# Ledger of designs, part 20: VH-VL binders against Glycolipid transfer protein 1 (GLTP1)

Target 1, 202 residues: Glycolipid transfer protein 1 (GLTP1), of Arabidopsis thaliana (Mouse-ear cress) (o22797)
Amino acid sequence: MEGTVFTPCLEGMKHVKSDQGEMLTKPFLELCKTILPVIDKFGAAMTLVKSDIGGNITRLEKNYLSDPDKFKYLYTFVQVEIESKIAKGSSSCTNGLLWLTRAMDFLVELFRNLVAHQDWSMPQACADSYQKTLKKWHGWLASSTFSMALKLAPDRKKFMDVISGSGNIQADMERFCAEFGPFLHDNHKFLASVGMDDMKAS
Below, E stands for the ipSAE of ESMFold2; O stands for the ipSAE of OpenDDE; V2 stands for 0.75 times the mean of E and O plus 0.25 times the DockQ between their complexes.

## First folded at step 16 (VH-VL; framework fv_dusigitumab)

Design w4 (from v1 with heavy chain S55T, light chain A98V; at its last look DockQ between E and O 0.53; V2 from the best seeds 0.00; counts 0 for: pae E 9.0 > 2)
Fold by ESMFold2, look of step 16:
Structure w4 (fold): chain C 202 residues (1-202), chain A 124 residues (1-124), chain B 111 residues (1-111)
Amino acid sequence: as target 1 above (202 residues)
Amino acid sequence: QVQLVQSGAEVKKPGASVKVSCKASGYTFTDYDINWVRQATGQGLEWMGWMNPNTGNTGYAQKFQGRVTMTRNTSISTAYMELSSLRSEDTAVYYCAREGYSFGEWSRYGMDVWGQGTTVTVSS
Amino acid sequence: QSVLTQPPSVSAAPGQKVTISCSGSSSNIGDNYVSWYQQLPGTAPKLLIYDNNKRPSGIPDRFSGSKSGTSATLGITGLQTGDEADYYCGTWDTRLSVGYVFGGGTKLTVL
């Protein structure tokens, strides 16, 4: 692999906002899609996370494609759905954005853990990240299923070798967390401002 | 018992329109997208578009853009597909199918429930 | 032509195993969940496999699915005459003008 597994998403991050700082739908979704290959390197342990991220990307893209000019800006989905009183629906784009953002919080925290805790195993790093990000939003069955999936986590050393390719994995991982994290924080800040950041799984 | 029940067979002339209904029961209608898929005799499945019953948003396959309209009435849990400017090539069985994703519970069903199909025959 | 490529037909004897391939691209099979549908003669399609490799309740474990890169595979073991049907793969394609795509279908004959 040329570069690291993060190289495509780091290239995409600079195009996510307009000159006025507005989050752009198409660039944001394309950025999120570049993270799917990163998740693949975890193998079976992250099947659930990949499924969640992929499904939410698909939901947002399906709705974006229905009217690309109208939904040029990411938060327009939420604003339109609030006006129409449908933002709290389980199939809404508002829910899709919320859960996509939460799943990405998990990944950012996971890579923070890998950078900060050289002595943690992969299961430990994943479990800590899950506990700090997704677990509070999940019911008992989802959290138990995730804990069991972690038994399939790859060896940390082998995982780090695979994602490094020919690039500087430490620097890329740090940059991923430093640049993607603020985008996710902005999503949460907006969702909270309209009362949509506290929905839990059914 | 989750089910989708479609309206009955239609016979139409070229140039007319047809509107097929799809009534959902046994689940919360607004929680799942509705897809429309057709199949001409002896042919494969052809996706026409999707509709989100919660938002009313739609996405249409390019070949049907401008001829198809997908709508719903949430108060009676019913989806509709209307195809205009009918041609002989539109003779097919038309299916509605739900597709869903249960946020946070990791359930993703594909098109897991299909209507029985509505035969539309376009002939002079 | 179908965006997803399947063989037009496959056949095998009862009790044997078959696989049905589905070939696509990065914008569909590569980055999206693959489903498989079974269509018995004269009936609506039925979901057989979802999320690449999961079975809905009531689908026996002799049906399996897998995905690698831009290709997906349906496996059927212990073939029965009742498995004689058309089989379709399906997935989303994220290119603006495409949407959901089905394979062309594979007719399975049990001899």
Scores: ipSAE 0.007, ipTM 0.542, lowest interface PAE 9.0, mean pLDDT 87
Fold by OpenDDE, look of step 16:
Structure w4 (fold): chain C 202 residues (1-202), chain A 124 residues (1-124), chain B 111 residues (1-111)
Amino acid sequence: as target 1 above (202 residues)
Amino acid sequence: QVQLVQSGAEVKKPGASVKVSCKASGYTFTDYDINWVRQATGQGLEWMGWMNPNTGNTGYAQKFQGRVTMTRNTSISTAYMELSSLRSEDTAVYYCAREGYSFGEWSRYGMDVWGQGTTVTVSS
Amino acid sequence: QSVLTQPPSVSAAPGQKVTISCSGSSSNIGDNYVSWYQQLPGTAPKLLIYDNNKRPSGIPDRFSGSKSGTSATLGITGLQTGDEADYYCGTWDTRLSVGYVFGGGTKLTVL
C-alpha cells in the first residue's frame, strides 16, 4: 500500500466545502467513511466507536439519497428539521450530525494525543481523548462500556506499525488533525448557533 | 402493546399493482422508520426499502426502484407499500418492520417489531 | 447470492451449544451494527440480537452475539427444541447506495 492508512482521508478533505465555503453533504459523509478502516486497525477496542460512526453516517446518507438536490449542503438537514420542529427527535438527522461530529471529535483528539504524547500508552491516549470529548455527553452505562472496551486496546507500537504503511504516519496524523478539526469546529459552531449543539443522549 | 398490523392477502394478475398497508399502534409512529421486507416461499429475507414516517423520506433497494412506492398517513399511523408491474416472482409474504434510533448510548434498535406479514400472489 | 454469508444449516442435540456465523465485508458488517433475527416456522421474523451483542427484552441469555472485523457470530447455549428455526443476520451497507442486507439464513435443527 502506497502512503498510510490516512491517505484516502487526506485526499477526501480537499472536496468537503463548495467554492463558496459551504459544507457539502456527500463529500463530508464520504470523508467520514474513509476513517472507518483506520478505526478498524484498533481491533475490538473500537468496535463500538466504528459501529456508532457507521450508523450515523448511514442515517445521514439514507436521507441524503432520498433527495440529493435538496440536501446538497450538510446544514440543510438541520435547517429543514428546525423549521419542521423535528430537529430534536429520536430519528432526526440533526442528532445524527451532532453525534457523528462528537465521535469524530474523539478520533481527532485521539490522534492528536498520539502525535503529541509519544510516551503515552494506547489506553491512556484513548481515555484522555474520551474524557475531553464524548464522556460529558454519555451516561454511566455508555461510559463504562467504553472503559471496558479500552481494555482490548492494541499495543501502541504494534498499532503504529500497522497503520504506517509505506508513508510517514506521524506527518499524516498531524495533518489529519489539523485539517479535519476545522470541519468539526464548523459543525459545532453552526449547531450551536441554532441551539442544537448541547443535546444529550437519547 | 406495540404492534404492526398489516392488510390481508392479495391475489393479483401480472402487470397489476398491489398496495399493502401497515398500521402501527402502541408507540409514537413518527419516531421509528418503517422497513419493508419480503420473503418468497422457502427463500430468505429480502429488504425492499425504508420510509421515515416523520419526513416521508424513502430509500429503495435498487432491484425495486421504479416499481415500489412507500408512503404513510401519520393521522392514522399507517404505512403503505405499493408495488407495480407485478410479476410471478413477486409472489411472496411482505412484512413491514419498525426500526428505531438511539443517540449517545452506543446503540441502535434494529428491526424490533414486525407485522404479521401479507401474502401477495401473482398468477395469470 | 446474499451479501452476507451464513451456513445453510446447523444441528445439535438438546442442551448443547451451537454457533452460527455471518460473513460480510467492510462496507456492511465491518462498518455497522449487526442484528440477528429468529424466524419460527410459519411466523414473522423476530429480533433476537441487535447492536452486535445486545438482547431485546424477553430474549433469554442463552442467546448471544459477537462481532469481529467483517464477521458476526450468534451463539445459542442450552439448546431447546423450541429453538428450531431459521436464523438471519442483517446490517446496513455503507456503500454509496445505502441499503439493508440480510444473510441467506441458517436452518437450525434440534436433534
Scores: ipSAE 0.844, ipTM 0.926, lowest interface PAE 0.6, mean pLDDT 95
ESMFold2 (binder alone), look of step 16: mean pLDDT 91; pTM 0.943

Design w5 (from v3 with light chain S35Y; at its last look DockQ between E and O 0.85; V2 from the best seeds 0.00; counts 0 for: pae E 4.0 > 2)
Fold by ESMFold2, look of step 16:
Structure w5 (fold): chain C 202 residues (1-202), chain A 124 residues (1-124), chain B 111 residues (1-111)
Amino acid sequence: as target 1 above (202 residues)
Amino acid sequence: QVQLVQSGAEVKKPGASVKVSCKASGYTFTDYDINWVRQATGQGLEWMGWMNPNSGNTGYAQKFQGRVTMTRNTSISTAYMELSSLRSEDTAVYYCAREGYSFGEWSQYGMDVWGQGTTVTVSS
Amino acid sequence: QSVLTQPPSVSAAPGQKVTISCSGSSSNIGDNYVYWYQQLPGTAPKLLIYDNNKRPSGIPDRFSGSKSGTSATLGITGLQTGDEADYYCGTWDTRLSAGYVFGGGTKLTVL
């Protein structure tokens, strides 16, 4: 493999914002899709996370395609739904964006852990990331399901061998966290500004 | 109880249009997408498209783009599918199905409630 | 042709176990939740398994689902004559611009 498993993600990050700093729907969703192969390298341990991310990408994308000109900017989904008083609904794009962002928070924190704590095992890095990001939004069933999935976590050394390719995996993980993290922070900042960042699981 | 009740069978000539209704009850109609799926006799399921009852947004399978229109009337909790320029190969049972959701619990329900089906026969 | 591949038929005796496979690609089964639908003769499809391996209320635990890579499997144990039906897998496909796809269906016969 030329480069690392992160190479497509890092390229995609260049296109996510307009020159004026506006988050663009299509480039953001395409970036999120390039992260799915990264999740695949965790194998069975991350099937739940991957499927949740994929489902929320699909929800946002199908609504984007219903009117691409209207939804050119990512946060337009939220603004329109607030105006129509449907942002908290069971099928809202606002919920989809929130939970997609939260799942990506988990991944960013996981890779921060792997970079910062080279002596941590994969289960330890995953558990710490989950506790800091998703757990507070989940009920006991979701938390228990995740705890059971951690038993399938790959060996850290083997995982690192698989994702390295010919590139510098440490540097790429650091870049991923440094560049993707701010996009997620921007999503949360916007959602908080309109009172939509505090919804919990059903 | 949660249910979808569809309009009765239709017999049409080639070139005509058909409009099938799907009335929802027992849940908040605007909270769930409505999908339309058809099935020719002895054949498998074929997805046609989706419609969000709250926004009116739709997405159609490419095969039906230009021939299908999915709409709703929220005041009577009813979804509609209209298929135009009918051909004999459009003879099928047409189903509406709502798409269920649950955020944050590792859960996104599929088409969890289906209508009883509407038989559309296209014959000369 | 269906995007998802299922065997056209399977059969087994009452009380036995059967599995039904569903093969797809990374853009559908790989990236998305898989769903299974049961269609009894003369009836509308019914959701049997959602989110890869979960059962809706009222579905007996004889029915199970699993997903590995780009393949999914429906398992049915303790077969009963009432299980004779067509079974479909389904999922979203990201290559189809958020299009939904079904398998071709599998007819289960209980001999």
Scores: ipSAE 0.306, ipTM 0.737, lowest interface PAE 4.0, mean pLDDT 89
Fold by OpenDDE, look of step 16:
Structure w5 (fold): chain C 202 residues (1-202), chain A 124 residues (1-124), chain B 111 residues (1-111)
Amino acid sequence: as target 1 above (202 residues)
Amino acid sequence: QVQLVQSGAEVKKPGASVKVSCKASGYTFTDYDINWVRQATGQGLEWMGWMNPNSGNTGYAQKFQGRVTMTRNTSISTAYMELSSLRSEDTAVYYCAREGYSFGEWSQYGMDVWGQGTTVTVSS
Amino acid sequence: QSVLTQPPSVSAAPGQKVTISCSGSSSNIGDNYVYWYQQLPGTAPKLLIYDNNKRPSGIPDRFSGSKSGTSATLGITGLQTGDEADYYCGTWDTRLSAGYVFGGGTKLTVL
């Protein structure tokens, strides 16, 4: 394999926004899909978060495909649902987008930790990332379950060897964090602007 | 009690259309997607598509694109599946199934409530 | 032919343990939660396992689910005659078509 496991992600980031700077639904979802193989490298430790991300992607993709023209832009899902007073529903695309964003926050923070703290163990990096992102939105059961799963995280060195491929994994992780982070920030900013960023688990 | 009750058996000629209804009760109709799954005699389950009762959005399996239409009437908590241009191979039991979602707790409930099924027979 | 692959049949005596495998790919089982459905003869399918390994209310702990990579497994311990049924795995696919996929089904016979 040429490059690293992040190569598809890095390439996908180039097309997420329109010429006018608007988040595009299809490219964004495709970009998020590219992270799934990366998550696989964590093994059993990340089974839950992978399935959750996959589920949210599927939710949004299903609805996008129902009317691609209408939902060309990512935030249209939220706007339409707010207008219809269904944005807070358990099956809403708004919730899907929110929790997809939050899950990605966790991943970005995790890789940020791995880049910034070369002396941290994998469990330490995961725990810190979780504490800074998803944990505050989870109930006790979800938190406990996730924490238990993270104990199954692979050895850091072994993991890094697997994901490095033939490329520069440190550079790619750094770039991933730097370029993906702003997309998530934009999502949060928008969701907050319409009062949808603080929804709790349902 | 949470349940889905489907309309009765149908007998159709090739080329005709059939519309099956699925009435929900015991829960908030608009909070769950409705899936349609069919099963030919002695065969496995085949997914046909989904419909969200709140938005009306739908997604169909490629095999049924252009022939299937899924709709709902929220006032009576009823979902509909219409299949047109019927063929003999469309002879099957058709099921509606509720699918729920949960965010933030690592859970998606799957198709947890099923209708009793509607037999559709297509014959000359 | 089915996107997800199951053995056509399994059998065991009462009281024994059986396992049913379900193999897929990264875009389905790999990326999404797996579900298992039980279908007794002449009845509608029933959700048996959701989210890889969770049991709905009313499902006894004799039934278990697991997922690893692109494969899932249903386990049944203390096999009873009433467990004789068809079992289906299912999940969503993350391909752009975003469809639900079932396994071909496994017929469980209690000897």
Scores: ipSAE 0.472, ipTM 0.838, lowest interface PAE 1.7, mean pLDDT 93
ESMFold2 (binder alone), look of step 16: mean pLDDT 90; pTM 0.930

Design w6 (from v1 with light chain S35H; at its last look DockQ between E and O 0.21; V2 from the best seeds 0.00; counts 0 for: pae E 11.4 > 2, placed apart)
Fold by OpenDDE, look of step 16:
Structure w6 (fold): chain C 202 residues (1-202), chain A 124 residues (1-124), chain B 111 residues (1-111)
Amino acid sequence: as target 1 above (202 residues)
Amino acid sequence: QVQLVQSGAEVKKPGASVKVSCKASGYTFTDYDINWVRQATGQGLEWMGWMNPNSGNTGYAQKFQGRVTMTRNTSISTAYMELSSLRSEDTAVYYCAREGYSFGEWSRYGMDVWGQGTTVTVSS
Amino acid sequence: QSVLTQPPSVSAAPGQKVTISCSGSSSNIGDNYVHWYQQLPGTAPKLLIYDNNKRPSGIPDRFSGSKSGTSATLGITGLQTGDEADYYCGTWDTRLSAGYVFGGGTKLTVL
C-alpha cells in the first residue's frame, strides 16, 4: 500500500465542495466510503459504527441516483424532505445525513484523541470520543451496547502499525482531523439552521 | 385580509374531470403550501394532497394517485386541483387550505386558512 | 377507517369540561405535531390548536391541547353553546408515503 489507509480519504476531501463552497453529494458520499476500510481495522469494536455509516451512505446514495441533477448538492435532500413533510422520519435522508455526520464526528474525535494523547490506550481514546459525540444522542441501551463494543478495540500499537502502511500515519491522522472536521461542522450548522440537528435516536 | 377564494359549484358526469381553483390574497402566495381536503356530506375530512406554490412540488394521497393533479399560477396567486375519472363517490365539498412551516424550527402551524369550499356533484 | 382514532361523539352541559382524544401511531402523532380543527355546522374547518398545544390568534384559552406518546387530547373548559361542532385532529405521517391524516371527527353536543 502506498501511503496510509487515509490516503484515499485525504485525496477525496479535495473535491467535496463546489467552487461556490457548496457541499456536493456524490463527492461527500464517496469520501465517507473511504473511511470504511479504516473502520475495518478496528475489528469487532466498530461493527456498529460501520453499519451505521454504511447504511446511511447507502440510503443517501440510492436517493441521489434517483435524480443526480436534483440532488447534486448534499443539503437539497434535507430541503426537499422538509417540504415533503418527511424530514423527521427515521428512514429519511435528513436522518441519514444527520447520523452519518454524527458517526463521522465520533471517528474524527477518536483520531484526534489518538493524535493528541499518545499515552492513551485505544479503549480510552474510543470511550472519550464516544462520550464527546454519539453518546448524548443515544438511549441508555444503545449507549451500553456501543460502549461494550468499544471495549473490544484492538491494541493501540498494533493498530497503528496496521494502518500506517508506508506513510506517516501521525501526519495523516492529523490532516484528516483538520480537514474533515470542517465538513462536519458545515453539516451540523445547516441541519441546525433547519431545526434538524437535535434529533435523538428513536 | 388573508383569504382563499374558491371557484363555484360544479356538476359533472361520471368519467369527466373537474378543475377547482383557489385564489389566495392578503399574503405571499409562495410562502405557504396549499392543501386540498374534501368532505362528503355527513362524512369526515379527507386529505387529498399538498402543493408548494414556490417549487410546484406536490404530494398526493395514495387514494388519488394518478387521478389528481395539483398546480398553480403564481402570477395570479391561484392554486388548482384537477380530479379526473370522476365517480359518484367523488361528490363532496372540496376545500383548499394553506399551511405554513418554519425552517428554523420544526413547526407546521397547521392549516390556518381555508377556502369557503367548492361543491362538486357527480351524477348521471 | 381513519388513521387517527377519535370518539364519535362527546357531550356535556354548558360550563363543564370535555376532552376529546386522538390516537395514532409513531409515524404520525408520535413524530409530528398535532393540530385540531373546529368545524361549525355548514362552515369550513377552522384551525383551533396547532403544534400540539398552541392557540392561533382569536382562540380563547378555554381550548387546550396536549400530546403524549402516540396520543393527543383536546380540552375544552367552560363549554358554551357555540362550541357545538365537529372537531378533528390532524397531523402529518412521516412514512415514505407521507401524507396528512385526519381523525374521524368528534361531534360535540352541548346539552
Scores: ipSAE 0.018, ipTM 0.567, lowest interface PAE 8.2, mean pLDDT 91
Fold by ESMFold2, look of step 16:
Structure w6 (fold): chain C 202 residues (1-202), chain A 124 residues (1-124), chain B 111 residues (1-111)
Amino acid sequence: as target 1 above (202 residues)
Amino acid sequence: QVQLVQSGAEVKKPGASVKVSCKASGYTFTDYDINWVRQATGQGLEWMGWMNPNSGNTGYAQKFQGRVTMTRNTSISTAYMELSSLRSEDTAVYYCAREGYSFGEWSRYGMDVWGQGTTVTVSS
Amino acid sequence: QSVLTQPPSVSAAPGQKVTISCSGSSSNIGDNYVHWYQQLPGTAPKLLIYDNNKRPSGIPDRFSGSKSGTSATLGITGLQTGDEADYYCGTWDTRLSAGYVFGGGTKLTVL
């Protein structure tokens, strides 16, 4: 492949904000879709994460397409649902954005671990990322299931070879974390400002 | 320690308005939504709406849309509920209740702290 | 729209056990955590059980809650005369602008 597995998502990063700094729905969702191939390289270990991300992208995109002009800005979903007192529902777009953001937190922290800890195994990097990001939002059964799935993580050297392609994987991974992380932080900052950033899983 | 203290009883004529206050203490006022719930004599609990003290955002039950206004003054940790165009059917005890979450974290509780109630009597 | 249905009354002797049911729909009990409130005569409601089965600090363990499908249950064991109260289930309804929904209430009498 030309470049690395990160090449398409790094291009997508350029389009997610308006000139005024507003998070744009369509470009943000397209960016999230380009991250799915990155997740695929983890194989069975990330089946749960991929399903969660894919489902939440679908939830947001379906609602976006119902009225694209109204939902041009990503956070409009949340503002409308707060006004109607439906934002806390398990099927809300607010819930979808929250869990999409949290799942991406996990991935960003995972790649930070790989960059920062050259001596960590893939299962170790995954477990540490899970502990720091998603675990506090999961109940005991969900946490147990997820932790066992992460033990299926691929061999680190083979994984790194597969995602490198013809490009500089170290640089792209660092760029991914540096550019995507702030977008996730912006989502959390907005959600927190309206009291929507701490919902738990069942 | 954590408590909500409401204003005293009110007697009103039909067509008037009433404004009930709810003063919070013992916690960070802006971290938790305030709900308003009323109860007519011999009846169950009826939810009226919520207000986020940090943002001022509100959500009202359809039954009260257009007649209720929920506000706050964050400098004195006080929430307010104003009900206009009063009718005899509005005679009830009005409660404020804290929804069990803080600013920056979602609710993990129901309505965990309640005010003592404010009796509003609407008589012709 | 959905309605949270509770029996209007229940009774039992001191020391016995009672259960109080709360029936709803997928958009309320099905999708959301259920809370229970106790209202002693002449007082404000008090949170008794939150998130289906959790007890706030100061609530004795003889009060319990559970949820199955679109129904929730409050259990009270070791009944005492001080347990005479009205009991309400409550939850969010996420489909409509209905907001928060309470059950009709159940009057518990300890005979």
Scores: ipSAE 0.007, ipTM 0.489, lowest interface PAE 11.4, mean pLDDT 85
ESMFold2 (binder alone), look of step 16: mean pLDDT 90; pTM 0.937

## First folded at step 17 (VH-VL; framework fv_dusigitumab)

Design x1 (from w5 with heavy chain E99Y; at its last look DockQ between E and O 0.03; V2 from the best seeds 0.00; counts 0 for: pae O 12.8 > 2, placed apart)
Fold by ESMFold2, look of step 17:
Structure x1 (fold): chain C 202 residues (1-202), chain A 124 residues (1-124), chain B 111 residues (1-111)
Amino acid sequence: as target 1 above (202 residues)
Amino acid sequence: QVQLVQSGAEVKKPGASVKVSCKASGYTFTDYDINWVRQATGQGLEWMGWMNPNSGNTGYAQKFQGRVTMTRNTSISTAYMELSSLRSEDTAVYYCARYGYSFGEWSQYGMDVWGQGTTVTVSS
Amino acid sequence: QSVLTQPPSVSAAPGQKVTISCSGSSSNIGDNYVYWYQQLPGTAPKLLIYDNNKRPSGIPDRFSGSKSGTSATLGITGLQTGDEADYYCGTWDTRLSAGYVFGGGTKLTVL
C-alpha cells in the first residue's frame, strides 16, 4: 500500500468545501466512502458500523442523484425538508446526515484514542469511543449489540501494522482527526441551528 | 392495521401503458418511501425504483429509466406506478412496498410491508 | 445474471437445518445492510430478516441471518413443510447509483 490506509481520505478532504465554505454534497459523500476501507480493517467487529455508515451514504446519494443541481450543497437537503416539515421522518436526508455524522464522530474519537493511548487494547479504545459519542443516543438493544460485536475486535498491534503501509500511521491518524473533525462539527452546528441535532434512536 | 392495497389486475396490448395504484392505511403515508418491485411468472424479484411521498422525489432502476413514472396523491395516501411502451416481457406481478429507516439503532428496516400485488398481462 | 448470487435450490427433511448463501461485492453486501425475504407460493414477499441478522416481530428465532465480508447467509432450523418458499436476499448497491438489488432467489423444498 502507498502511504497509509488514510491517504485517500486525507486527499478527499481538500475538495469538501466550496470557495465560500459551503459543504459540497458529492465531495463529502466521496470522502465518507474513503472511510469504508479503513473500517474494513477492523473485520467483523465493525460490520454493523460499516453497514450503518454505508446505508446512510446510500440514502443521501440516492436523493442527491434525483436532482444533482438542486442538491449541490449538502445542507440544502435539510433546508428543503425543514421548509416542507418532513425533516424528522424516517426517510429524511436530515435523519441520514445526522446519523452519518454521529457514526463518524465515533470513528474520529476511536482514532484519537488509538493515538493518545498507545497502551489501550482495541476493545478498550472502541468501548471508550462508543461511550463518549454514540451511547447517549442509543437504547439498550443498540448498546448491547455493540458490546457483543466488540468480542470480535482485532488485536491492536496486528491492526496497526495492517493499516500503516509505507507511511506514518500516527501522523495520518492525527491529521484525519484534525481535518475531519471540523467537518463533523460544522454538520452538528448546522443541524443544531435548525433543531435537528438532539434526536435519539427510536 | 398497517397495509398497502393495490389496484386490480390489468390486461394490456403491447405499446400501451398501465398505471397501478397502492393505497396505504394504518400509518403516516408520508413517513416512508414507497418502492416498486415486479416479478414475472416463475422469475425472481426485480426492483423498479423508489418514491418519497413527501417530496415526490424518485429514483428509478436504469432498466426502467424513461418508461416508468412513480407518483402519489398524499390527500388519499395513494402511490402510483405507471409503465409505458409495454412489451410482452413486462407481464408480471407488480408490488408496492414501504421502506423504513430507524433512528440510529444499527437499523434500516427495509421493505417491511408489501402490497398484495397487481397482475399485469401484456398480450396481443 | 443477478448482482447477488444465491443457489437456485436447497432441500432438507422436516426438523433439519439448512443455510442459504448470498454472495455479492463490496459495493452492496460489503457496504450495506442485508435483508432476507420469504415468498410463500402465490403470495407477496414478506420481510424475514433485516439489518443482516435482526428478526421482525413475529418471526421465530429458528430463522437467523449473518454477514461476513461480501457474503451473507440465512439459516433455518427445525424445518417445517410451511417453510417451503422462495427466499431472496436484498440490499442497496452504492455503485448502481444507490439502486436496490435482489438475489436470484432460492427455492427451499422440505422433503
Scores: ipSAE 0.052, ipTM 0.674, lowest interface PAE 5.4, mean pLDDT 88
Fold by OpenDDE, look of step 17:
Structure x1 (fold): chain C 202 residues (1-202), chain A 124 residues (1-124), chain B 111 residues (1-111)
Amino acid sequence: as target 1 above (202 residues)
Amino acid sequence: QVQLVQSGAEVKKPGASVKVSCKASGYTFTDYDINWVRQATGQGLEWMGWMNPNSGNTGYAQKFQGRVTMTRNTSISTAYMELSSLRSEDTAVYYCARYGYSFGEWSQYGMDVWGQGTTVTVSS
Amino acid sequence: QSVLTQPPSVSAAPGQKVTISCSGSSSNIGDNYVYWYQQLPGTAPKLLIYDNNKRPSGIPDRFSGSKSGTSATLGITGLQTGDEADYYCGTWDTRLSAGYVFGGGTKLTVL
């Protein structure tokens, strides 16, 4: 493969926002899909994370496809559901967007750790990332399950060898973190502004 | 012996800032988060935030966001907490405490080691 | 005022058992591990219980913790004069202002 596993993601980030600076549904979801192959490289350790991300993407896509014009912009899901008083539902698109964003928070932080701390083991990087992101939104049961999964994290060197490809994996990971982070921040900011950023795991 | 040693008492004017240090010894500094907790006289414990010594990342209580900055110098195993725009209500004993966890199993050990506390007095 | 609710005070005679309750909600005690801290007069807090019911090294088995629903309880058997202190429960809260939260504290007096 030309480049690294992040190449599709890096290209996708260029089209996430409209000319007016608004988050676009389809490009954002497509962008999130690009991370799934990267998650696969973690093996069994990230099966649950992948499932959650995939599930939330699917949820949003299904609703998007029901009316692409209506849901052109990502935050319209939330607005519509708030108006309909269903935003706080466990199966809502709002919930989906929130947990998709949170999962991506975890991944961004994970790769940030891998870039910043070359001496860290994979479990350490994962655990630290989890602590800074998903941990505070998960109950102890979810945390226990997650931590158990993290025991299956791949060896750092082996993992890096797999994802490096022909490109500069360090640079791409750095760019991924730098450029994806702001999108997540915007999502959180918006969700918080409408009181939807504090939902816990159901 | 595992311990956290904090800087000495501070007296500040309203509007000033204070920076409290917390030096760790007896363990690997970067393996534990540092939490900051304060306690006004005769009052209960109030959590301020956490700092990861490895990454430097932080999480602050909403009450202190914009006024508190938690940092560290890993070379000397020291954590810092700076609080700006001080008010009389900020008069309290400030504690640092390490928060332990195991990587991979996520055993949460709580705040198992505390500094001796730093008294900060804000008065005109 | 505190997110977690504790009785302001409890008292008992030496040798007796006391319990200190800590009441919260689903977003804190309900979903997260509970911790207990002892604070002797003029000293820094000391961890007594972590993960609901586990004791750190050096903590005697007279101290016990339990959790049920959105409430936690600290138990102290064989009460000693040296147990006179303030006791705080604490846990993480998963609300918008997610962070660590403490109870208001309970003053234990040994009669």
Scores: ipSAE 0.000, ipTM 0.514, lowest interface PAE 12.8, mean pLDDT 91
ESMFold2 (binder alone), look of step 17: mean pLDDT 92; pTM 0.947

